VH-VL binders against q9h9l3. Designs and how they scored, part 52

Target 1, 176 residues: q9h9l3
Amino acid sequence: PRKMVAIDCEMVGTGPKGHVSSLARCSIVNYNGDVLYDEYILPPCHIVDYRTRWSGIRKQHMVNATPFKIARGQILKILTGKIVVGHAIHNDFKALQYFHPKSLTRDTSHIPPLNRKADCPENATMSLKHLTKKLLNRDIQVGKSGHSSVEDAQATMELYKLVEVEWEEHLARNPP

## First folded at step 19 (VH-VL)

Design Ef9
Fold by OpenDDE, fold request of step 20:
Structure Ef9 (fold): chain C 176 residues (1-176), chain A 122 residues (1-122), chain B 107 residues (1-107)
Amino acid sequence: as target 1 above (176 residues)
Amino acid sequence: EVQLVESGGGLVQPGRSLRLSCTASGFTFDYHYMDWVRQAPGKGLEWVAEIRNKFNSHTTYYADSVKGRFTISRDDSKSIVYLQMNSLRTEDTALYYCARDEFDSGYYFDYWGKGTTVTVSS
Amino acid sequence: DIQMTQSPSSVSASVGDRVTITCRASQGIRTYLNWYQQKPGKAPKLLIYDASDLQSGVPSRFSGSGSGTDFTLTISSLQPEDFASYFCQQANSFPRTFGGGTKVEME
């Protein structure tokens, strides 16, 4: 039996036109929702677009932000050997420039039983916000202040726990 | 190397106050929960208090036996956790351990200090 | 509060023996159960966490099992350095509580 953590990252825009998504915040929670990690992260390149309305990241958050390489090391240390739960987690791993083993990855945006519970098409990609509202009766990502990666990571873990038994059995029979 | 060093123990009369300190080194202090656990002479272990890390709002928890009398706090800038003990009682006599509380895979005390002795006697 | 009933309170054994210590929780604690070893005049040392995970540096002769309310610490082949007291501890709820301890003595 593997231990589980949930991760959620916020990204800002870097590069000449701000089209490169760079890690700017990462939150990791344990199975019970306790926060293991929550740091602002300084990208290696100049930030062109903070994407604040979505990311919640502001310039002031970068003043004492952890350099990317250091943060990456800290995060990988936490994730190593764990089952990592996330929503559309490919984006988080891409920004982190790290790919967790597929067999140890759980993406709540691609779990048909979860969608079924939410009365959504099983093969559809539903937002974390929608699933959280439907299944947990909780509003996340509200207002104009941007997302809370801690809140999102906690919601992701709670959603997965709803289908954990069924999904883990499915994966055991059908290893990725 | 992880190290925890307790200090502040001593002999006091009932009703008096004492503040224990635990200085941590060798790890990222503000990432971890910290706990106090005590052991009366010749007795078993008794959990006293927990303070959580900066990510979890430094939330505190106490044993009923010390609630209202003891206060756990921390200074992350100095890597120190404190235990303010007020209204001390004879039954508070014990060796007080500081422990690092890991919570990535359950909740457990993976490192302990050597302890500091508190004796409450008239 | 969750009461942890540890048994036996003491056990006499010889080097090479299999030693089993049990802890029972008054209510379900999932796998949030830890085992510690304490030698005279020393601080406790973590052996097992989350019921069955072996702490780094701890010999493989130590193992933990159980979930819910019943837990077991096993020393497969007792070594001279294993004569000590052992404590279980639940971390499911507050207050955190320890078992009464088991003293493993030389026969």
Scores: ipSAE 0.943, ipTM 0.964, lowest interface PAE 0.4, mean pLDDT 97
Fold by ESMFold2, look of step 19:
Structure Ef9 (fold): chain C 176 residues (1-176), chain A 122 residues (1-122), chain B 107 residues (1-107)
Amino acid sequence: as target 1 above (176 residues)
Amino acid sequence: EVQLVESGGGLVQPGRSLRLSCTASGFTFDYHYMDWVRQAPGKGLEWVAEIRNKFNSHTTYYADSVKGRFTISRDDSKSIVYLQMNSLRTEDTALYYCARDEFDSGYYFDYWGKGTTVTVSS
Amino acid sequence: DIQMTQSPSSVSASVGDRVTITCRASQGIRTYLNWYQQKPGKAPKLLIYDASDLQSGVPSRFSGSGSGTDFTLTISSLQPEDFASYFCQQANSFPRTFGGGTKVEME
C-alpha cells in the first residue's frame, strides 16, 4: 500500500530586502507522528531576515546547520514514492526547489471535507492553528518564539487522518 | 553497503554482567531506530529492546523479561549501539542480534547483524 | 502483550508447491505485520513488511496479505532456496512480538 508522511518547513528571508523565502528548517513525521527528519538548514544565499517571529529561526541555529544541497538530498529520499501531507504545501515544495507528483500530494489547507468538519466555508483557506484548535482541541504555535515545524507537521498529519478515508476515495474518483 | 557487527558476547556466570556492542556503517545511523533481538538455542525470536533516533529523544523500550536489568544506549558520533546486561540469568542465554529498524511505513527490521552469543551458566 | 499464533508449525513440501503460512494476532494490529525468513545458522531476513509490501530483492513468488488479526504469507511456487523457517512479527504495539515460526522442509 501507498505510505504517507507529513512535512513542514520554516523559511528565512534572502535576496534583495530579504523578500526571497529560503529553506532554514524542515521536519518530516510518519503516520504515527514519529520524527523521520528534523534539521536546521543553511541556505546557499546570505540570510537577510531570519523572520524569527514566525520561523523560530535564530542565528545560533545556523552554526551547525546542514547545507541546503545535502539537506535537500536527504529530504527528497524520504519523500520519494510517498503520499506527502502538508499545509499550504506548495510553499514547502518551492523552498525545496522540488515538484512532488500531484497524485501523491495532500494539502490540508484545501480539503473541503476538513473545512466542513470545522464549520468553515468549503472554499476558505483555513490556517493550521485554527483547524488544529477547532478539530483537535490543541493549541499550536503558542507564544512569540515562532513556529515549531515538528509540532506543525504532527498536527497536519492528525488533521488529515480525520478525513483520510473520505478524501482518498474522492481522489480515486477524481484523479488530480 | 549497510553493515551491522555485534561483539561482546561470551560465557558468564549467573548474576554477572556483559556489555554488547553493535558497530554500524553504510547508512545515516543517527536517523534510525535500533533494536536488539535474541534467539535461544533451538528457539524462536524474542525482541529485547529498542532505542529511537536523535529526533525522538533516543527514547528506549524494553521487553518485560529484561526491564530493570538491561540498558540499551547509543553513541551517534561512533555509530555504535550498546546493550548493557546486568544480573544475567540462564534464561538470557541466546544469540543476540542487532537490527536496524525502519519506521517510514510501519516498523520493521530491514537489516540484521550475524549476532553475538551470550551463554549464562554456572 | 499481543500474542502471535503462527500455523502450521511445520510443513513438508516439494519444489513447485504452493505454500501458505498463517499468523493470527490476539488483537488488532492494523497492517503492522512483518514476515522474516531464517535459514539454519543465519540471521533472519526481511521478506514482507506492513502486511503486504515486498522488501527489495525478494522474489515475486512471495506475497503477504491480511489486516487486523489474520495474515497470510504465500510462496506461489516453492524453490530449493525457500526451505527455511518463517516468522511473523507484529509492530503495532510494544513489546514487539514474533510468532513461533513455521519450518518449511523438503518431503
Scores: ipSAE 0.810, ipTM 0.910, lowest interface PAE 1.0, mean pLDDT 94

Design Gf13
Fold by ESMFold2, look of step 19:
Structure Gf13 (fold): chain C 176 residues (1-176), chain A 120 residues (1-120), chain B 111 residues (1-111)
Amino acid sequence: as target 1 above (176 residues)
Amino acid sequence: QVQLVQSGAEVKKPGASVKVSCKASGYTFTDYYMHWVRQAPGQGLEWVGWIDPDSGGTFYAQKFEGRVTMTRDTSISTAYMELSRLRSDDTAVYYCARGDYSYGYEFDYWGRGTLVTVSS
Amino acid sequence: QAVLTQPPSVSGAPGQRVTISCTGSSSNIGAGYDVYWYQQLPGTAPKLLIYDNSNRPSGVPDRFSGSKSGTSASLAITGLQAEDEADYYCQSYDISLEAWVFGGGTQLTVL
């Protein structure tokens, strides 16, 4: 079977009025939840809004952060050839300026069987926090100090495992 | 209706530069990448690069790095491609094409193309 | 040379089936990237014909079909008609080049 990883990224605001989302942290875990990558990343543009309430990113994290171009190279080397699981994962790929094969992409925000297990509408976009609480009985992203991308990547992989057999069979019957 | 309207044909001397425009309508300009693809007369399609109109970020094919600059003006939903130090083998039709980054990558709508002729 | 390899030309009589191959490598189609097909009628811009290996956009007749296996893809055209005379390009993404790549194109002639 093809190797599987989960990814989660935290973004800060760059560009005019901080509207552009730029990568400032990336965490990647394997199938068992072991951390393969976890780095703070320095965007190539000036940070206008750290978005700390959600991102957990503060100025001190940027002091020794890995420059974006270098971090991107490291991350792409890990993702290439793997099934990549994420939550609203297109945002992570966009922040990486990266194209991943659709057939190797799994998005826990758009898996109807996962929503059904959580007693949510099958086509609704549910937050990672909500799904994790309902299906794993865990609270993530607690408090006002921001998210942990390691915690979020691990939760994302655990959520996918709940529907992995059903969803992989669905995708095999309905190839992109 | 999605529409991509490109600027008119250009005739240039070797060593000059050219700037081609692509005005988008019928969709949210910042939700899609804009790709540029060229086609020399009687030849195939060659990808030049993309611009993300939201961030202004660009990515160029290695062959064009150092000679191509892609920009956009979000206030008028227009993407631009500028190619400098033109050579005769840059003679081609230059297309803009819309591409998604979320759930598919197909180039689903294309401009009509802009012929750039480079001759001494 | 183009990164993806297509035959330069194919031909068929009306009503026949023709196929157009597209061969890539382990850094593009073989890496799992999807294949897209474009039809280019003489003097016009390319038009999306097949996306995600085998899907047809609205307005493309079901005479056109696509498939992918290993490092290669194929476009099949059944019930060949005179208006199918065009150039056909396959496209994919190459992770080593970090570039969108096209085949060299195939000129279809209807006899």
Scores: ipSAE 0.744, ipTM 0.903, lowest interface PAE 1.4, mean pLDDT 93
Fold by ESMFold2, fold request of step 20:
Structure Gf13 (fold): chain C 176 residues (1-176), chain A 120 residues (1-120), chain B 111 residues (1-111)
Amino acid sequence: as target 1 above (176 residues)
Amino acid sequence: QVQLVQSGAEVKKPGASVKVSCKASGYTFTDYYMHWVRQAPGQGLEWVGWIDPDSGGTFYAQKFEGRVTMTRDTSISTAYMELSRLRSDDTAVYYCARGDYSYGYEFDYWGRGTLVTVSS
Amino acid sequence: QAVLTQPPSVSGAPGQRVTISCTGSSSNIGAGYDVYWYQQLPGTAPKLLIYDNSNRPSGVPDRFSGSKSGTSASLAITGLQAEDEADYYCQSYDISLEAWVFGGGTQLTVL
């Protein structure tokens, strides 16, 4: 059986007016929530907006951050061959310039049984914060100092575990 | 209806450059990658690279790095591929193809292709 | 020298069944990446025929089917018709090359 990991990334603004999202932190946890990877990452282009209120990224974090190309190589080695769980995970893969096998991808923002457990419409895209509060009785992303990608990756894994048996069986019968 | 309309055939000499265009319609241009694929006469398909029209980010097959540049103009929903320092073995039909990055990776719509002939 | 290996040609009589193989490796199909199939009629652009190993886009007849097992995939065409005479390409992603890769193509002849 394949190993499972969860990923979460924090983005900063690059490009005109800081509207392009570029990777500045990535955290990966295993099935038990142990941290496998957690690095600040230096984007290859100039940072226009650190987005600190959401990203938690500050200028000081970039001083010794791992260059994007190197970090990307390290991250891809961890992800290759694994079931990867994330929340709106296409944004994380896009920031990595990476294609992961669809059959090995799990997106907690698009799992109908998970929404049902939270008493939410099955077709709605629910935030990680909302699902975590409803289903795990935990508050994440608290305050104004930005998100923790470690905290968010751990929450994402715990949410997936709530529906893992049902959803893995569904996917086996209905390949994506 | 999704359509990809490519620029017309080009004849070039070795050492020149060519710029091929691909105008998209019938969908939100910035929601999909645009891939470029070429096919030499009587040969198979060869992937050249992709552009993300939203960010302008690109990724090129290693064989073409240093010779290819992909750009876009989102105001007219048009992607471009420029190939420089042309050689006779660059003679091919160059296709643009739409590809998703979120929930499907298939190249679901293709342009009709642009023949680029490189000959002395 | 294609990353994915296909037979260069196959043939069949009208009404018969034909299969086209696509052999990859541990860095593409064997790594879990899906297989896509394209049909290219003479003088035309490729057209998506099969996606995600076995799914048909709208307008593709159900006599076209795909499957994947291990490091290989297969396209089957039943009820062969003259209009099926075309080149067929498989495609997948290769993580070690970080590239979309195609088979060398298979020329189908309807006898």
Scores: ipSAE 0.706, ipTM 0.894, lowest interface PAE 1.6, mean pLDDT 93
Fold by OpenDDE, fold request of step 20:
Structure Gf13 (fold): chain C 176 residues (1-176), chain A 120 residues (1-120), chain B 111 residues (1-111)
Amino acid sequence: as target 1 above (176 residues)
Amino acid sequence: QVQLVQSGAEVKKPGASVKVSCKASGYTFTDYYMHWVRQAPGQGLEWVGWIDPDSGGTFYAQKFEGRVTMTRDTSISTAYMELSRLRSDDTAVYYCARGDYSYGYEFDYWGRGTLVTVSS
Amino acid sequence: QAVLTQPPSVSGAPGQRVTISCTGSSSNIGAGYDVYWYQQLPGTAPKLLIYDNSNRPSGVPDRFSGSKSGTSASLAITGLQAEDEADYYCQSYDISLEAWVFGGGTQLTVL
């Protein structure tokens, strides 16, 4: 059986006006929520907007941050061959300039049974925060200090576990 | 309707550079990668690289690293591919192709191609 | 040489069924990456024919079908028509090369 991991990334703003989203932190947890990877990442371009309120990233975190190319290699090594769970995960893969097999991808923002369980429209895109509160009775992304990608990755994994059996069966019958 | 309009044919000398443009319309330019694929006369398809118009990020095939530069101008929804130090075996039709990265990865729309001829 | 292996040519008579194979490896098709197929009519740009192994874009007839198993994929064309004469390319992603890779192409001749 393939191992399963969950990923969450935080982005900062680069470019002249900070409109370019660049990877600044990546967290990966295993099926049990154990942290496999959690690093601050130095973008290749100058950071203009840390987006701290959302990203939790501050200037001090970049002092010893892992250069993007190195971090990317480390992350890809972990992800390769795994079933990767994430929320709106295409953004994470985009930030990593990475293509993960669709058949090995689980996006909790696009799992109808998960939304159904949360009494949400099956085809709606619900936030991780909302689903986590509704289904796990847990508050994430609270305060003004920014998000924790570790917490978000853990929450994502726990959410998926709620529908894992059903969804994996569905995918087996209906491969992407 | 999605359209990718490429610049016209180019004739270059060995050692020169060529810059091909691809103007996108009919969709949000920044929502898709722009891939570049070339095809030498009578040969198969060869992937050159992609650019993310949203971030400007690029990823090139190892074969072209150091010799290809992909850029974009979001204000006019145009992608560019520049290939330097041209040689005869760079003679090919160069295609831009839209590639999804959120829903799928397929190259779902292609430009008509730009013939680049490298000849002394 | 192309990373994915295709027969250089196949042929069939109108109305017949033809198949084009695409053989990859553990680092692309076998790694779980989907296979895409493109049709290139003479003198034209490639056109997406099959995506995600077996899905047809709008406008592609259902006589075109794709499948994937193990490290290989296959394109099947039933009810072969004269207009199907073209080059066909399979495509996938190779994680070891970190590149999108194509087959060498298959020239389909309708007899």
Scores: ipSAE 0.940, ipTM 0.963, lowest interface PAE 0.5, mean pLDDT 96
Fold by OpenDDE, fold request of step 20:
Structure Gf13 (fold): chain C 176 residues (1-176), chain A 120 residues (1-120), chain B 111 residues (1-111)
Amino acid sequence: as target 1 above (176 residues)
Amino acid sequence: QVQLVQSGAEVKKPGASVKVSCKASGYTFTDYYMHWVRQAPGQGLEWVGWIDPDSGGTFYAQKFEGRVTMTRDTSISTAYMELSRLRSDDTAVYYCARGDYSYGYEFDYWGRGTLVTVSS
Amino acid sequence: QAVLTQPPSVSGAPGQRVTISCTGSSSNIGAGYDVYWYQQLPGTAPKLLIYDNSNRPSGVPDRFSGSKSGTSASLAITGLQAEDEADYYCQSYDISLEAWVFGGGTQLTVL
């Protein structure tokens, strides 16, 4: 069996109007919730919108931030060969300009048994915050200081654990 | 329906540059990557790189790094591939192909291709 | 030299079953990346034939099937028809190269 990690990324706005989502923080935790990686990342382009309310990113965090290319290499080294759990994880991979094998990807925003357990429509896209509250009775992304990617990654992993056995069996019978 | 309309055939001299366009329609241009794949006469398919029309981010095959530039104009849903310092072995049909990143990675729609001939 | 290995040609009579192999390595197919197949009719652009190892897009007959095991994949065509005469390419992603890679292509001749 392959090792499992969970990932969560925070994005800032770049481009002329700040509409481009650029990676500014990445957190990776193992199956037990231990932090394997947690770095602020400097985008290659000028940051126009820190999106602090959501991202938790401030200008001061970019002073000693890891350049994107370096961070990407570090992150890919951790992810390669592992089952990667995330929420709406395609956004994280997109920001990383990275392709992870679909068979080794677990997106908690697209796991019908997880939604069913939360009394949500199986084909609906529910937020990490909602699922965490409903299934773990825990509040994440609280306040106006922004998200914690470590907290979000840990929550994502814990959510997946709730349906891991069922989902892994499903995937074994119905490989994507 | 999804359509990718490419610019016409090009004839270039060695050392010159060529810019091929690919106009997308029938879908949201920024929701998919645009890949470029070339095929030399009588040869197989070779991936050149991709661009994310949403961000403008690009990723090139190592073979073409430093010589290829991919851009896009979202206002007209058009992707561009420019290849510089052309040589004879760059002669090929160049295809643009739509690639998903959210649900899959397949190249599900292709342009008809643009023949680029490099000859002295 | 293509990263994925295909036989250069295969042939079969109408109604027969033919298979096209696609051999990769531990850094692409063996790394868990899916295999995609494309059909290229003479003088035309490639067309998606199989995605995610074994799925058929709408419009692709069920005569076409794909499979993957280990570091290799296979395309099977049953009930071979004259219209199946084309070039077939497998595709995957190579993590070591960080590139999408193709097989060398297989020319299918219907006898």
Scores: ipSAE 0.940, ipTM 0.963, lowest interface PAE 0.5, mean pLDDT 96

Design Gf13
Fold by OpenDDE, look of step 19:
Structure Gf13 (fold): chain C 176 residues (1-176), chain A 120 residues (1-120), chain B 111 residues (1-111)
Amino acid sequence: as target 1 above (176 residues)
Amino acid sequence: QVQLVQSGAEVKKPGASVKVSCKASGYTFTDYYMHWVRQAPGQGLEWVGWIDPDSGGTFYAQKFEGRVTMTRDTSISTAYMELSRLRSDDTAVYYCARGDYSYGYEFDYWGRGTLVTVSS
Amino acid sequence: QAVLTQPPSVSGAPGQRVTISCTGSSSNIGAGYDVYWYQQLPGTAPKLLIYDNSNRPSGVPDRFSGSKSGTSASLAITGLQAEDEADYYCQSYDISLEAWVFGGGTQLTVL
């Protein structure tokens, strides 16, 4: 069986008016929640909006941030061959300019059994914060300091573990 | 319906540059990657690269790095591929193709292609 | 030269079943990446035929089917018809090259 990791990324605004989302932090945890990777990342373009209240990113974090190309290489090395769990994970992969095999991807924002457990409509897209509160009785993304990508990655992994057996069986019976 | 309309055929000399356009319609231009694929006469398909029309981010095949530049104009839903330092083996039909990045990667819609001929 | 290997040509009579193989490696199909198939009629642009190994887009008849196993994929065409004469390309993603890759293409002739 393949190893499983969870990923969460934080983005800042670049480009005109800061409307372009650029990777500024990436956190990866293993099945047990241990941090495998957690780095601030320097976008290739000038940061216009740190989006601090959401991203938790501040200007000081970019002083010694890892250049995007280097960080991308490090991250891809970790992700390659793994089952990767994330929430709305397509945004993370997009920010990484990376394609992960669909068969090895687990998006907790699109797992009907997970929503069912949380008494949410199976086909609805629920936030990580909401699911974490409902199913783990844990508050994440609180305060004004912004998100913690490590915390979010850990929560994502824990949520997936709740439905892992059922979902993996489902996927085995219904390969994409 | 989704349509990708490409610019007309080009004839270039070796060493010159060519810029092919691809105008998208029938969908939200920024919601999909735009891939470029070329096909030399009588040969197979070769992936050149993609651009994210939303961010302007690009990713090129290693073979074309340094010679290809992909851009977009979101105001007119148009993607551009420029290939420089042309040589005879760049002669090909160049296709733009829409590709999903979220929950599918297939190239589901293609332009009709633009023939670029490089000859002295 | 193509990263994915296809037979250069296949042929069949109307009504017959033909299969086109697509052989990859551990860095693409074997790495878990899905296989896509495209049909290219003479003088036209490629058309998506199969996505995610075995799914047909709207408008593609059920005579076309795709499968994947290990490092290989296969396109099957049953009830072969004259209009099926075309070039067929498999496609996947190669993580070692960080590139979308195509097979060399298979020319299908309907006898």
Scores: ipSAE 0.927, ipTM 0.956, lowest interface PAE 0.5, mean pLDDT 96
Fold by ESMFold2, fold request of step 20:
Structure Gf13 (fold): chain C 176 residues (1-176), chain A 120 residues (1-120), chain B 111 residues (1-111)
Amino acid sequence: as target 1 above (176 residues)
Amino acid sequence: QVQLVQSGAEVKKPGASVKVSCKASGYTFTDYYMHWVRQAPGQGLEWVGWIDPDSGGTFYAQKFEGRVTMTRDTSISTAYMELSRLRSDDTAVYYCARGDYSYGYEFDYWGRGTLVTVSS
Amino acid sequence: QAVLTQPPSVSGAPGQRVTISCTGSSSNIGAGYDVYWYQQLPGTAPKLLIYDNSNRPSGVPDRFSGSKSGTSASLAITGLQAEDEADYYCQSYDISLEAWVFGGGTQLTVL
């Protein structure tokens, strides 16, 4: 079977008024939730808004952060050839300037069986926090200290496991 | 109705530079990457690079690194590609093409192309 | 010099079926990247014909179909019509080059 990983990224604001999302942390876990990668990443552009309430990123994290180009190379080596699970994962790939094969991509924000299990409309885009609370009975992203991308990647993998058999069979019948 | 309107043909000498424009309409300019693809006379298609109009971020094929600069002006929904230190083998039609980054990667709309001729 | 290999030409009579092959490698199609097909009519820009290996955009007739297997892809055209006479290009992404790559193109002649 093809190896599977889950990814989560945290973004900071760059560009005019801090509206552009730039990668500042990336965490990758394997199927069992073991951490394969977890680094703070220095964007190539000036940080205008750390977005700390959501990102958990502070100025001190950038002191020893890995420059974006180097971190990107490390991350892509891990992702290449693997099924990659994420939540709203197109945002993570865009922040990485990376194209992953659609057939190897799993997005927990767009899996109808997962929404059904959470008693949510199948076409709705549900937050990771909401799905994790409803389906795993777990509170993530608690308080105003920001998100942990390790915790979020681990939650994303566990959510996918709830529907993995059904969804992989669906994808085999309906190739993307 | 999506439309990509490119600037007119250009004739250049070796060593000069050229800047081609691509004006987008009929969609939200900043929601899609803009790709540049060239086609030498009688030859196939060659990808040059992309720009993200939202961030201004760019990515160039290795062959063009150091010679190409892609920019955009979001106030007029226009992308630009500038190629410097032109050589005769840069003679080609240069296309802009829209590419999605969510749900798909296809180049679904193309400009009509801009012929750049480099002659010594 | 194309990264993806296509036959330089194919031909068929009106009403017949033709196929156009597209052969890649382990760093592109073989790595799981999807294949896209473009039609280029004489004197015009390329037009998206097939995306994600086998899907047709709105307005593309169902006589055009695509498939992918292993490191290769194929475009099939049934019920050939005179207006199908064009150049056809396959495209995919190559992770080792970090580049979108095209086939060398196939000139379809309708006899």
Scores: ipSAE 0.717, ipTM 0.902, lowest interface PAE 1.6, mean pLDDT 93

